# Ledger of designs, part 1: VHH binders against q88v07

Scores and structures below are computed, not measured.

Target 1, 377 residues: q88v07
Amino acid sequence: MAQSIVEAPIRVDTSRKIIHVDMDAFYASIEEREHPAYKTQPLVIAHDPRQTGGRGVVTTANYVARQFGVHSAMPAAKALELCPTAVFKTPNFPLYREVSAQIHRIFHEYTEMIEPIAFDEAYLDVTTNKKHIHSAVELAHRLQQEIWHQTHLTCSTGISYNKFIAKLASDYRKPAGVTIVLPQDAEPFLLREPIEKFRGVGKKTVPKMHDLGIKTGQDLYAQSELDLIKQFGKLGYILYRRVRGSDDRPVEYLRERKSIGKERTFGPFLQSTTEVNTHLKAIAKLVAASMQSHQRHGKTLVLKLRYGDFVTITKRRTFGEFIPNDAALFEQYAEEIFEEVVDDHFNSGIRLLGITLTGLAPLAFENLTLPLYPNDN
Positions, changes and structure headers below are counted from each chain's first letter, unless a header gives other numbers; antibody chains aren't numbered by Kabat.
F, E and O stand for the ipSAE by ESMFold2-Fast, ESMFold2 and OpenDDE, each averaged over both directions (binder to target, target to binder). V2 = 0.75 x the mean of E and O + 0.25 x the DockQ between their complexes.
[cut] stands for letters that were removed.

## First folded at step 1 (VHH)

Design d01 (framework vhh_8dlx_2)
Fold by ESMFold2-Fast, scan of step 1:
Structure d01 (fold): chain B 377 residues (1-377), chain A 123 residues (1-123)
Amino acid sequence: as target 1 above (377 residues)
Amino acid sequence: EVQLVESGGGVVQPGRSLRLSCAASGFTFSSYGMHWVRQAPGKGLEWIGNIYYSGSTFYNPSLKSLVTISRDDSTNTLYLQMNSLRAEDTAIYYCARDEYYDSSGYLDAFDIWGKGTLVTVSS
């Protein structure tokens, strides 16, 4: 184990099975599916620069267009310059969202521990999964086959014991590949990777890395922790650990929607407890409906209020059990919290009220009562 | 000693079928999962599919209807059957062995590759 200058040995948790799923050329593939003639044409998903006066950026491009040097985030005018025969197709985000939702329903058949990164990309924690499949590789192949059967789209997958390595692995074989990096193979895998592929090393950071002689994971590994922190701050701290195969970030299946809430600003300001309670009742109804719509429940209710003099109060109450998605119950708790926190600033009126639920989990997650054994040892 | 030798490549017309073979020697072939991988000129590696030691197969979803992987453990031979060949199927085709003989958990950890066989699809 390597020692950190911040007093902890670097521990590598290898107990998890993490799959990174990355849809192959997602938007372009959807458009090619809808209009098969595009498969042999250079397709650029962007507003046509001839119609926008040269404005806009490429959202994505199919492989035909990429042969001309077209890539994502490129100015659309530059894409036209590189590929004058390019077909420009305005993005259809409602369709892409619908297809993404269909793919996520497939993910939910295997695990609830899903962290979406974008419409086309997600981490899945399959360490314990709904199908009781022990092999993460077998599970990845089943995901690919099910996605193809339902959407006629392909995806590439990477499998490892943490998010960082799983994402790197998913880029190793595209399109439609499956790549696993086992704990014993992690260090050789990481040492050969270009520095550009390490999370946090963006286009602006790459030149500084190269100036310091850091072009690969091997070069990164050779750097001292102190030097990396001096040059890159928090990123240096992170990279020192990542190149040693350490990434303790959980799959954040609650973080896609970290909180669900509603707030309202008032003009004229609320002047009485009766007015406050009237609006808390209305807000509670909206929040309960939103919680149910998102199929989530939460353990923490947060009241936010702002007085007419801009003094802001945020007070949370956390329960041992998930709070039922009941508007009357949310109203009751919010009113109790309001009574607890209200002070003389109320003389300036209330200009904002909000109710938010946090500590979210899927409705399928049950409250568990831990057994109590008097002779527990 | 331990080796994989691909054969069956060549020039083939669009729409035709082709079967590639991979002869294994120097290890207990029946105990290992096997893979087919290809590389088109100027492009990266594309995984085609695998066959477990049990005979169960998994394919690249974009290729599933076009390819079949099989094995003959009595002759230590792996096969790739390709149907309805297109110009975009032009590539060097490689067979590869799983690093671990228990292939249920360790797919794509390749430890042995053949030298490849070239398939050119042209009229």
Scores: ipSAE 0.000, ipTM 0.152, lowest interface PAE 21.9, mean pLDDT 81

Design d02 (framework vhh_8dlx_2)
Fold by ESMFold2-Fast, scan of step 1:
Structure d02 (fold): chain B 377 residues (1-377), chain A 124 residues (1-124)
Amino acid sequence: as target 1 above (377 residues)
Amino acid sequence: EVQLVESGGGVVQPGRSLRLSCAASGFTFSDYGMHWVRQAPGKGLEWIGNIYHSGSTFYNPSLKSLVTISRDDSTNTLYLQMNSLRAEDTAIYYCARGDYDFWSGYEPYYMDVWGKGTLVTVSS
């Protein structure tokens, strides 16, 4: 037996400041802004089911229409049955995308660490931020004020040390609310939440949770880790940790980026392996710096080369573990791959070399010495 | 202007496999996440799964072992592969366009364009 036991092996990282921004009734609010008469009418953003032969689904509905039971993802025909006086407005996704882009430009004034969830939702990591604002509450208020002044739209914000709690907090007070959950308040906050609010518990999982007597965070907390894993697999593992305030997922600000790489074209063409290796070393340094700047590591290194006769070769090597962001390692692997693929076309010279990393994942954040909030003493 | 057209439905014997296709036109297909949804006779809509513009897939947990969603951006086509078909899989199958930046395996989906559907009947 061990002389000491670890009673709670779960690490709770409270070093981050995460804001979840949730636009209030986004599409409906845009349409109400464009046509103020809609504010007093039951507005359903959908193709009119009378014109589509009963096809289509509700994108969203304003507060007035929601009082009739209309909600997002509901069949448009059902929305018409629930609210016969509803005004149907065809969604204007180009406009919604433009307004979303405007709001994201505002986000970029504060941080580059932005994870879009939808047109109307994003996580922001503001632990270190462009405005050097230490109070996440102050930063959230400034975001709300700037969004209002630029777009005439409101948003609700949730602030905590991880994405899970921040999103829950943003749902607590709407519209235009700011809700902060400090590390010491996280467990009491989570224990009172309905199970439906736990991200990861979808509409198909809720009945099974209820059948097991799990209706709240308190009920979830009372479950053993083994029982949750037996019933729900990976979701059970995750939920056991989330109800204890643990969620180490980073803000995924590079979600759309599948690769990080650099390439160079040459004139005159490279004629020797020594020249190739010299330029692979330079490219490797640029890629390693880019990987570190983007806070990513990757499992696959791709070498791209184009011979002087335009024959192009792309060769990848996938590793079991993530490759450290080390220029010397990228150089070494690229040189090895070059030796494997080089052939008689090399007589034409090399006109292009590139190194790219794929199979990307976020790096773990290092602990910051800055306090989470200025009043956190 | 934007259109989605499902195909590949029909009468299928229990235990067999079937692949449905959805041809997209009138928009930049590669920018959008896509969904499969079905409706059995007399029942509500059931979400099957989605595929993001990145190629990442999310499935209804009750169906995950039985279905695979894929896409071919070069032909603007979405696919649903179904294995071990049962009588309960009899439904009209719809493809639908999702929000371009929408990451959701556990939240309501926004679907703005739907096809007309293709009927799958599983019977002996």
Scores: ipSAE 0.000, ipTM 0.113, lowest interface PAE 19.3, mean pLDDT 81

Design d03 (framework vhh_8dlx_2)
Fold by ESMFold2-Fast, scan of step 1:
Structure d03 (fold): chain B 377 residues (1-377), chain A 123 residues (1-123)
Amino acid sequence: as target 1 above (377 residues)
Amino acid sequence: EVQLVESGGGVVQPGRSLRLSCAASGFTFSSYAMHWVRQAPGKGLEWIGNIYYSGDTFYNPSLKSLVTISRDDSTNTLYLQMNSLRAEDTAIYYCAREGLYSGYDEGPWFDPWGKGTLVTVSS
């Protein structure tokens, strides 16, 4: 239970076979399948900025549109500037969800150890698999072939002994590529990677990395563990291990949520404690029902609120016992926490309220006080 | 802008007590769980304990009630009270903010640590 960070040799577990499956230009490819004329046109999956008053962002773009410099998360208005001939297609998420479900049914023919990342991405643990296929490369080719035959879509795959390397590998050959990084190839592979590719190094962290002379995995590898931790905290601890090929995260196939919660946004903003309590009561009922539906209970209740001025407060309360899935109890704790955190920002109103349970366990797991210290005599 | 500054270290005799402080700035201190970690010369990091927003604390069992962690959200300060200091407690002590992570890279992973404060227990 208590975590101890003691210096031990970094153990690299190479016993697993993990495939990261990444659908090629997923939404755009689905739309091209539904309307083949789009294949030769610059297609941008976004609400048309001419209809939204210039608002919105690009969900994705096909290869033709990308040649004009259009990319995901770009403002839709900018995409129109770069590619005036672009065809804008409103995203059809119900269709994308249906196609994703079909692909996941194909995954389940090979393994139950599937961790979905998004509609178009998943990790598969194929170390032991339903088809008794020993070659992960052969299994990946078989997956690509079945996906193509059943959906007329392509995917790229990365194969390695952990999730971090498998995901990196899946980016190397698109479309329809298979890239394997064997244990003996992991270090030279990681050392040449740009620092931006390392999980946890976000856009805001990249400039600090570059300022410290860390531009590649090789530069990262050269740093001491202590220096990385001093500069980047927990991220530094993780990156020191990632660049050495260590990533012990399992493929999370049990569909275990780390949190179960519900939130609401308000227009007009909430102006009184009475309004806040009314909505916390409603949210608590939804959360309690969701907790029971998932057969989970939790030890931590989290209140999230966002003021009208966008100041966001996340306050948690952790209990020694699992909290009963009782809406009235969740409401009580959320209201108590609200009273503790409310301040002058409330004058701008409340634009969002949420209640979330974390520290989750199955309902069959009893409310027990685990002995952290046995009798020391 | 985000800063953690440890203080209170120094040379102390065995059996005495010492309180370390960590001054936080650049973020909403009351919204984060906080940790204490130490590193003895030539050794790896040892987690000491943490304190949640609620004030609930969890400690490394190996410390056998030798430490107490507390926080003052009004001054954005984290404390580590150490009692019955031993030579083996000689280390650089660091405070750290709980990192945020959503499973799909939705949350920030960045978790700044302070520069540390050296505690030397000698006779």
Scores: ipSAE 0.000, ipTM 0.125, lowest interface PAE 17.8, mean pLDDT 81

Design d04 (framework vhh_8dlx_2)
Fold by ESMFold2-Fast, scan of step 1:
Structure d04 (fold): chain B 377 residues (1-377), chain A 123 residues (1-123)
Amino acid sequence: as target 1 above (377 residues)
Amino acid sequence: EVQLVESGGGVVQPGRSLRLSCAASGFTFSNYGMHWVRQAPGKGLEWIGNIDYSGSTFYNPSLKSLVTISRDDSTNTLYLQMNSLRAEDTAIYYCARVSYGDYEPTLYYFDYWGKGTLVTVSS
């Protein structure tokens, strides 16, 4: 059964400037930065298989370790076998997250239209940008320079009018490369690409593509839309459009911030419910103001408290509708939750109170239409 | 590996209700947000709504009063409840998984789709 019906010509929107940023060997480069001696050693970022009973997989490896045949997703025990002198470094995801956050702060200097894919990858829509830079190539070079200056890490970038081509372009020159595919160059570029490079064509699909004589973008282009849909379903619908340079997916900059909240620590510790309610009222006012300042509303209210004996309680309440950004309402819910959770640990006093909203969305979210899957209508 | 299988479609009379299901396998269902999308014959795709991993729902404003999305993480199943069905609701209905990046758990892009289930609203 055909999953898609197309009656109009395929739209190729070339009006956008999209940059795909890809950090070069991200985790390994961070670890080499933190301990420069690793640059000349075979470094494998994984839990040491000698400590895990041979379990686990390689997160990544530096260039030196890769010379021994070590690669990502390989069993850590196999990496040790291939490279007995390898230095195993346990992944430091909190550090990688912080470095990623620093890089995203740099992105926000140029545009608000940022779609993170992973800690080390993002799409940026720079069609209109905060620096009023008309050349996407110049903007990409400025991003690379600023990232290097602030983090001492390099990145490779791809530039085009849509996400699909920009990501392909970012793979062409690593490390520290800038590759642009202009609208007039897109079709020749795509027709030359191996089928394996087309997003969605994974290891299971490649043999079927090859059996049908589809080895390159040119072979893919020659296929009928109906035949591709019959053979590959929704993937066929997508690939028929991708090889023609069509990818109308927007940069998905609408993502839920994990939480917006405020907390206070107390010395002396709070000893009475009246004191707790007084401070919950104050915190609720700060949170409501913060929610409004960020133009967000949320469906879940979280009360966090820590007793004087360090026992910590985090209790959440989720609603079917967004909670109005009303300090009195946040205060009411926080006080209700406090009454539910308070126990004999209160005898040690309260050393911390916090109110946080999660399940966040823009205030105008009900009027905001999420992007539809790419199509030509 | 990842499979999404929609069911519950068929012929239904105008004004009636219908519940669609989407059975997920090959991944930890409870860690992902899920979307419902439909395509009427001869028309483009229309986003219906989504439910995130925490159970928070967001709907297309034009459909909000007519649909409810829910999930049962114990059975790895996504649901779409439709009320007061009209001829205009005739479409193939798809469920889709949203990929979360390691950096932002709520970042999304559609990485897997089901094959769809046909709903025909007619007398």
Scores: ipSAE 0.000, ipTM 0.128, lowest interface PAE 15.4, mean pLDDT 81

Design d05 (framework vhh_8dlx_2)
Fold by ESMFold2-Fast, scan of step 1:
Structure d05 (fold): chain B 377 residues (1-377), chain A 124 residues (1-124)
Amino acid sequence: as target 1 above (377 residues)
Amino acid sequence: EVQLVESGGGVVQPGRSLRLSCAASGFTFSSYDMHWVRQAPGKGLEWIGNIYDSGSTFYNPSLKSLVTISRDDSTNTLYLQMNSLRAEDTAIYYCARTPEYSGSWYDLEAFDIWGKGTLVTVSS
């Protein structure tokens, strides 16, 4: 009933419905879709170690290659040792980005509360959602069906009341699994997990954990908060709470851009100030349009240039007031900065020009309706 | 005692329609997502579609225009309506339940309860 004088229990918010979506062998599955013969071959997405002198790491591998013990982040040379018949395919990141964008378009049909963490991985807050679906399991199945229908790719999902448990749950059953961890099941689930699965426990930290006898969530749970903080600092504070099912981090769907810019590379290098000014004018127009599209203004203008000899200059100018989103003004400031920084390296020509705005704020920043907060009434 | 019993199978002529039923007992039918799966002679299992507890339906894209799944929670009955039957639709048809906890629409191993099946033969 009442809280003990010696006990301060960690408060756990169980009100949210969080789905972690994790695409199954994403890059390999895209390559198998594009070239079906790969489905019966051990496919490893990496630069061929026979051509790189043993350098590089595995981006991912299909399920055939995984049967030989090949996995992501493994040295490519080791993948070849484990699977001598492996087919190596160089990653096609432009294609993977396009497919990822298609999948995110599907996510936006259900919620705007989306936090992408990789091309193949995202958190969705579906506590309230566009389809008014109350069951997170139903919503997860619907996402899997829609993704497969539109892309012919599978995904695994984890569902819980916070990001930490949802991510763990998505890894529990692959491929094409749905795993839900309800509040009452959270501690038993976490106690069974290997310590390597706890987010924040990287390969550098695992040996230290093992040396202290911490191999599972149960071993972690048995540690005092003070001992964990003493050994691991901030990570210890976090892990003490994670193993008790606490993670109050929101789904970060309102990630703000820190900069807005445009740049261009030149086939024949620019040889004159007139050519530079012509291209700065064109870049300034693109940046001004982008700033206005994002409804932002900025206090700092950054000129980036790279000479033909690869010497790179990045020069910034910060103003006391926000710079109006005016292409002519951006052009003027960029030209002034160019004249200030240009030196004998210009004899090599200019191979890259860019204009970027930083110190960003919303256009309506000065006219905020700040005093009307729900918590003040 | 949890049980699923399919009915409505039989011999039907090509181009005709047929409605299969699945009677559920021993559990709260209205709280579970339900599926239809079939197996043609000498072939593997093929997922037809599902109906969520909400009444929303999703179908195998290869079969979407040919089938309709519905449910009557007042009678604990699941239905599969099939139109324009062809010889390739000859199969044993199963209804199945997915657990509340885990599973996937294309992972047939996720089903915790299956009926015994009802045979549909499309023949002139």
Scores: ipSAE 0.000, ipTM 0.238, lowest interface PAE 14.3, mean pLDDT 82

Design d06 (framework vhh_8dlx_2)
Fold by ESMFold2-Fast, scan of step 1:
Structure d06 (fold): chain B 377 residues (1-377), chain A 124 residues (1-124)
Amino acid sequence: as target 1 above (377 residues)
Amino acid sequence: EVQLVESGGGVVQPGRSLRLSCAASGFTFDDYGMHWVRQAPGKGLEWIGNIYYSGSTFYNPSLKSLVTISRDDSTNTLYLQMNSLRAEDTAIYYCARHEGYDILTGSYTPFDYWGKGTLVTVSS
């Protein structure tokens, strides 16, 4: 490409202290705590496939069951095939939520800058913290100790100057590890990482990366920014910066995550329903991937469009149950809403399309009966 | 300064039990996981197991039925209980403090500080 994109300066902000906290085998560990006999048995947390007619997926499995090849998101029927002696325990999401809330109360003793990702995972910005602890390693050990004291559960932690590196670091020692990546160590650390460990490189993207000779961070680093953008679009732009240790995303603590969405702007403007549907399909895929990445599902789907004359339409549809994170369903609902709202402004073309999910809850949190007294939080 | 001092080694008859101790100083002991590692003469290091600050233990599967690791945070002491000692258990036994990923070498490094070791000789 004609632009000198590859010469754009990249500045790395190393001023922050970010901890990524990841609970060790969270649901299985809770169940083992509640019933210690499970600790020596292959435990699979799922509805028993013998009772569901072979339906359902594994929520998680303990280390004993994992030795048989059982893993999260595996069909429960396959787990039974791999481990015929497995004990199947129905998930207790209300208990998991309660334990997660207890752990978050412990986080709040150290900092208010907390970004929950899932019941078992959060980023903490501890650059300045309530305990005035200057060592992030000491703070991480204090968190692990307090979590154990209060819950009898362990967690693994990763410490660095940004979210991307902290998350990678937390994966290196499980259970109960503390891994720190200092600014001076970031580049050697990232260059050694397998490409599948880079956030945004999903299982469908890994084969394309490998076909291009990109197997490690070192291979990724060697790619030009232009080539990465050409092959992977926005993901290429992001990965070029991540492998150089740049991730300026803040720990999002000022608000609950109220929405997850993706939008695109168009030049030239879209002129036909066929073009609109083509782009809604692409946006739906990105949103579904983002929803799964954040381990959230939502009850409300919002279509946003902006006409060429800048008239903006936002239309929402709320469902009684959480919408499965399925790109085809998001595409279908967005297309239906578009047909309902499209008007004569379409003659100006479409400048922007967006799909957003709201009414968010953790993916593990199922539809519940409405409480007698509604929670205001 | 961080110090780890192993004790309890010596000459032991086959089939007997032995408890090793590791006295820790110079850091907040209850904040750290601890490891036991051994090295037989002329052989490489063999990881025995660890105990995290939480009390959770993980063992080398080959040794799990023969050893128990425990800690006493009130005395800053780590223990290794060994049962049914065999001639092949003759080694220098080290305690080590848990570290994590070694960024400089690009490899996982489980330990940052080691004791000088205590020799266990299993013979008649």
Scores: ipSAE 0.000, ipTM 0.129, lowest interface PAE 20.1, mean pLDDT 81

Design d07 (framework vhh_8dlx_2)
Fold by ESMFold2-Fast, scan of step 1:
Structure d07 (fold): chain B 377 residues (1-377), chain A 124 residues (1-124)
Amino acid sequence: as target 1 above (377 residues)
Amino acid sequence: EVQLVESGGGVVQPGRSLRLSCAASGFTFSTYGMHWVRQAPGKGLEWIGNIYTSGSTFYNPSLKSLVTISRDDSTNTLYLQMNSLRAEDTAIYYCARDLGEYSYGSEYYGMDVWGKGTLVTVSS
């Protein structure tokens, strides 16, 4: 291999201010708020295993119950074994959703660039924010104060220039901590982290990492890129960059946008393939510009057409890789699909044409299953 | 010669109010956030609150109703107003300068310069 992406310099964008907000023991804290007596009792949020015949898992546990070794995802029966005096409280997910929604309304006062991970976790991009606050630490303290004022709950926050480091920083000091990791401190910070804290390293991967002597970020940093890719494929490529402080993923806005497209209606109706192709070219340019403006790419291109007699055709084509946001490619694919689907209804003319992209993902995130780097297991 | 000097401590009766001062010198006070921290006998450091250059204040939730932090940039002075003092408020009170660019490797609240402290004793 003369050249691969593996040989390229690692890009580290330090221009952003990203806050990861992590609610302290969220479900247990809500339940303690609703029933203050629970604060001094071992509280386990789960269906009582004595009522379920030993079934179910712990959703979460308060600090008191955790002192007995109770933790999330543990079998409820095991939690009862470790803490026979535990108070079991059935999860109240409607209440947890409402409190989460209240907290998100607070986030929206500061930025629209919010990516929820769970009811109790979100990323905020505050690089440019609604309150014109330049200090991310000041903004994090204002978030903590407003959350406490409105909900009587605490949160821990991590601040850095990317999502990966911000999330790790939010775990550094709990409860109610604010931890900032500046660009110059990123590598020393990451080198000290246990390997299981690296988001891509799941339960199945931790034993393999340990078998290879990788227990911390320092051990991960010492590995060659090629060895990591050989052992872990795409994950190895990612982790090599993460431990060096690189994470280009944008904060994904709280949007339910499943498609980006443009359509046009015609009067008079289009009567020829040449007219259709002229308008598909124009629509493709608008869609490509819209895709770039929204910082998204997609794997599926959809052609929509409506004949003069109102018969509507929608035809999709899905690709294994993201389609480049290139108007010429969108035009080419739309024209190919049109030729595939056009029938005798065309005699009534074309009333509407549309091009839409679906299977959307952030532009900064590429499909890393591509064989662009050496892998010779 | 960067230094912070706390004053205003002493013996006070329960239920009374007290205002502590912190005089800053050797740096441009108006460009730094400031903190108040206390240490009760035999206990660790307890963060009271901070004030940013913008004037925004944030308090330890357990102390919020009892304290007010303010600053006078024209006199390079930080203040802590304490109300309804209790025996449990007996402590050495420190002012501290915010790092501004806090690093995870420093103290919990990112402070780089501390005063010597002023003792407050609440007794009958």
Scores: ipSAE 0.000, ipTM 0.341, lowest interface PAE 10.9, mean pLDDT 83

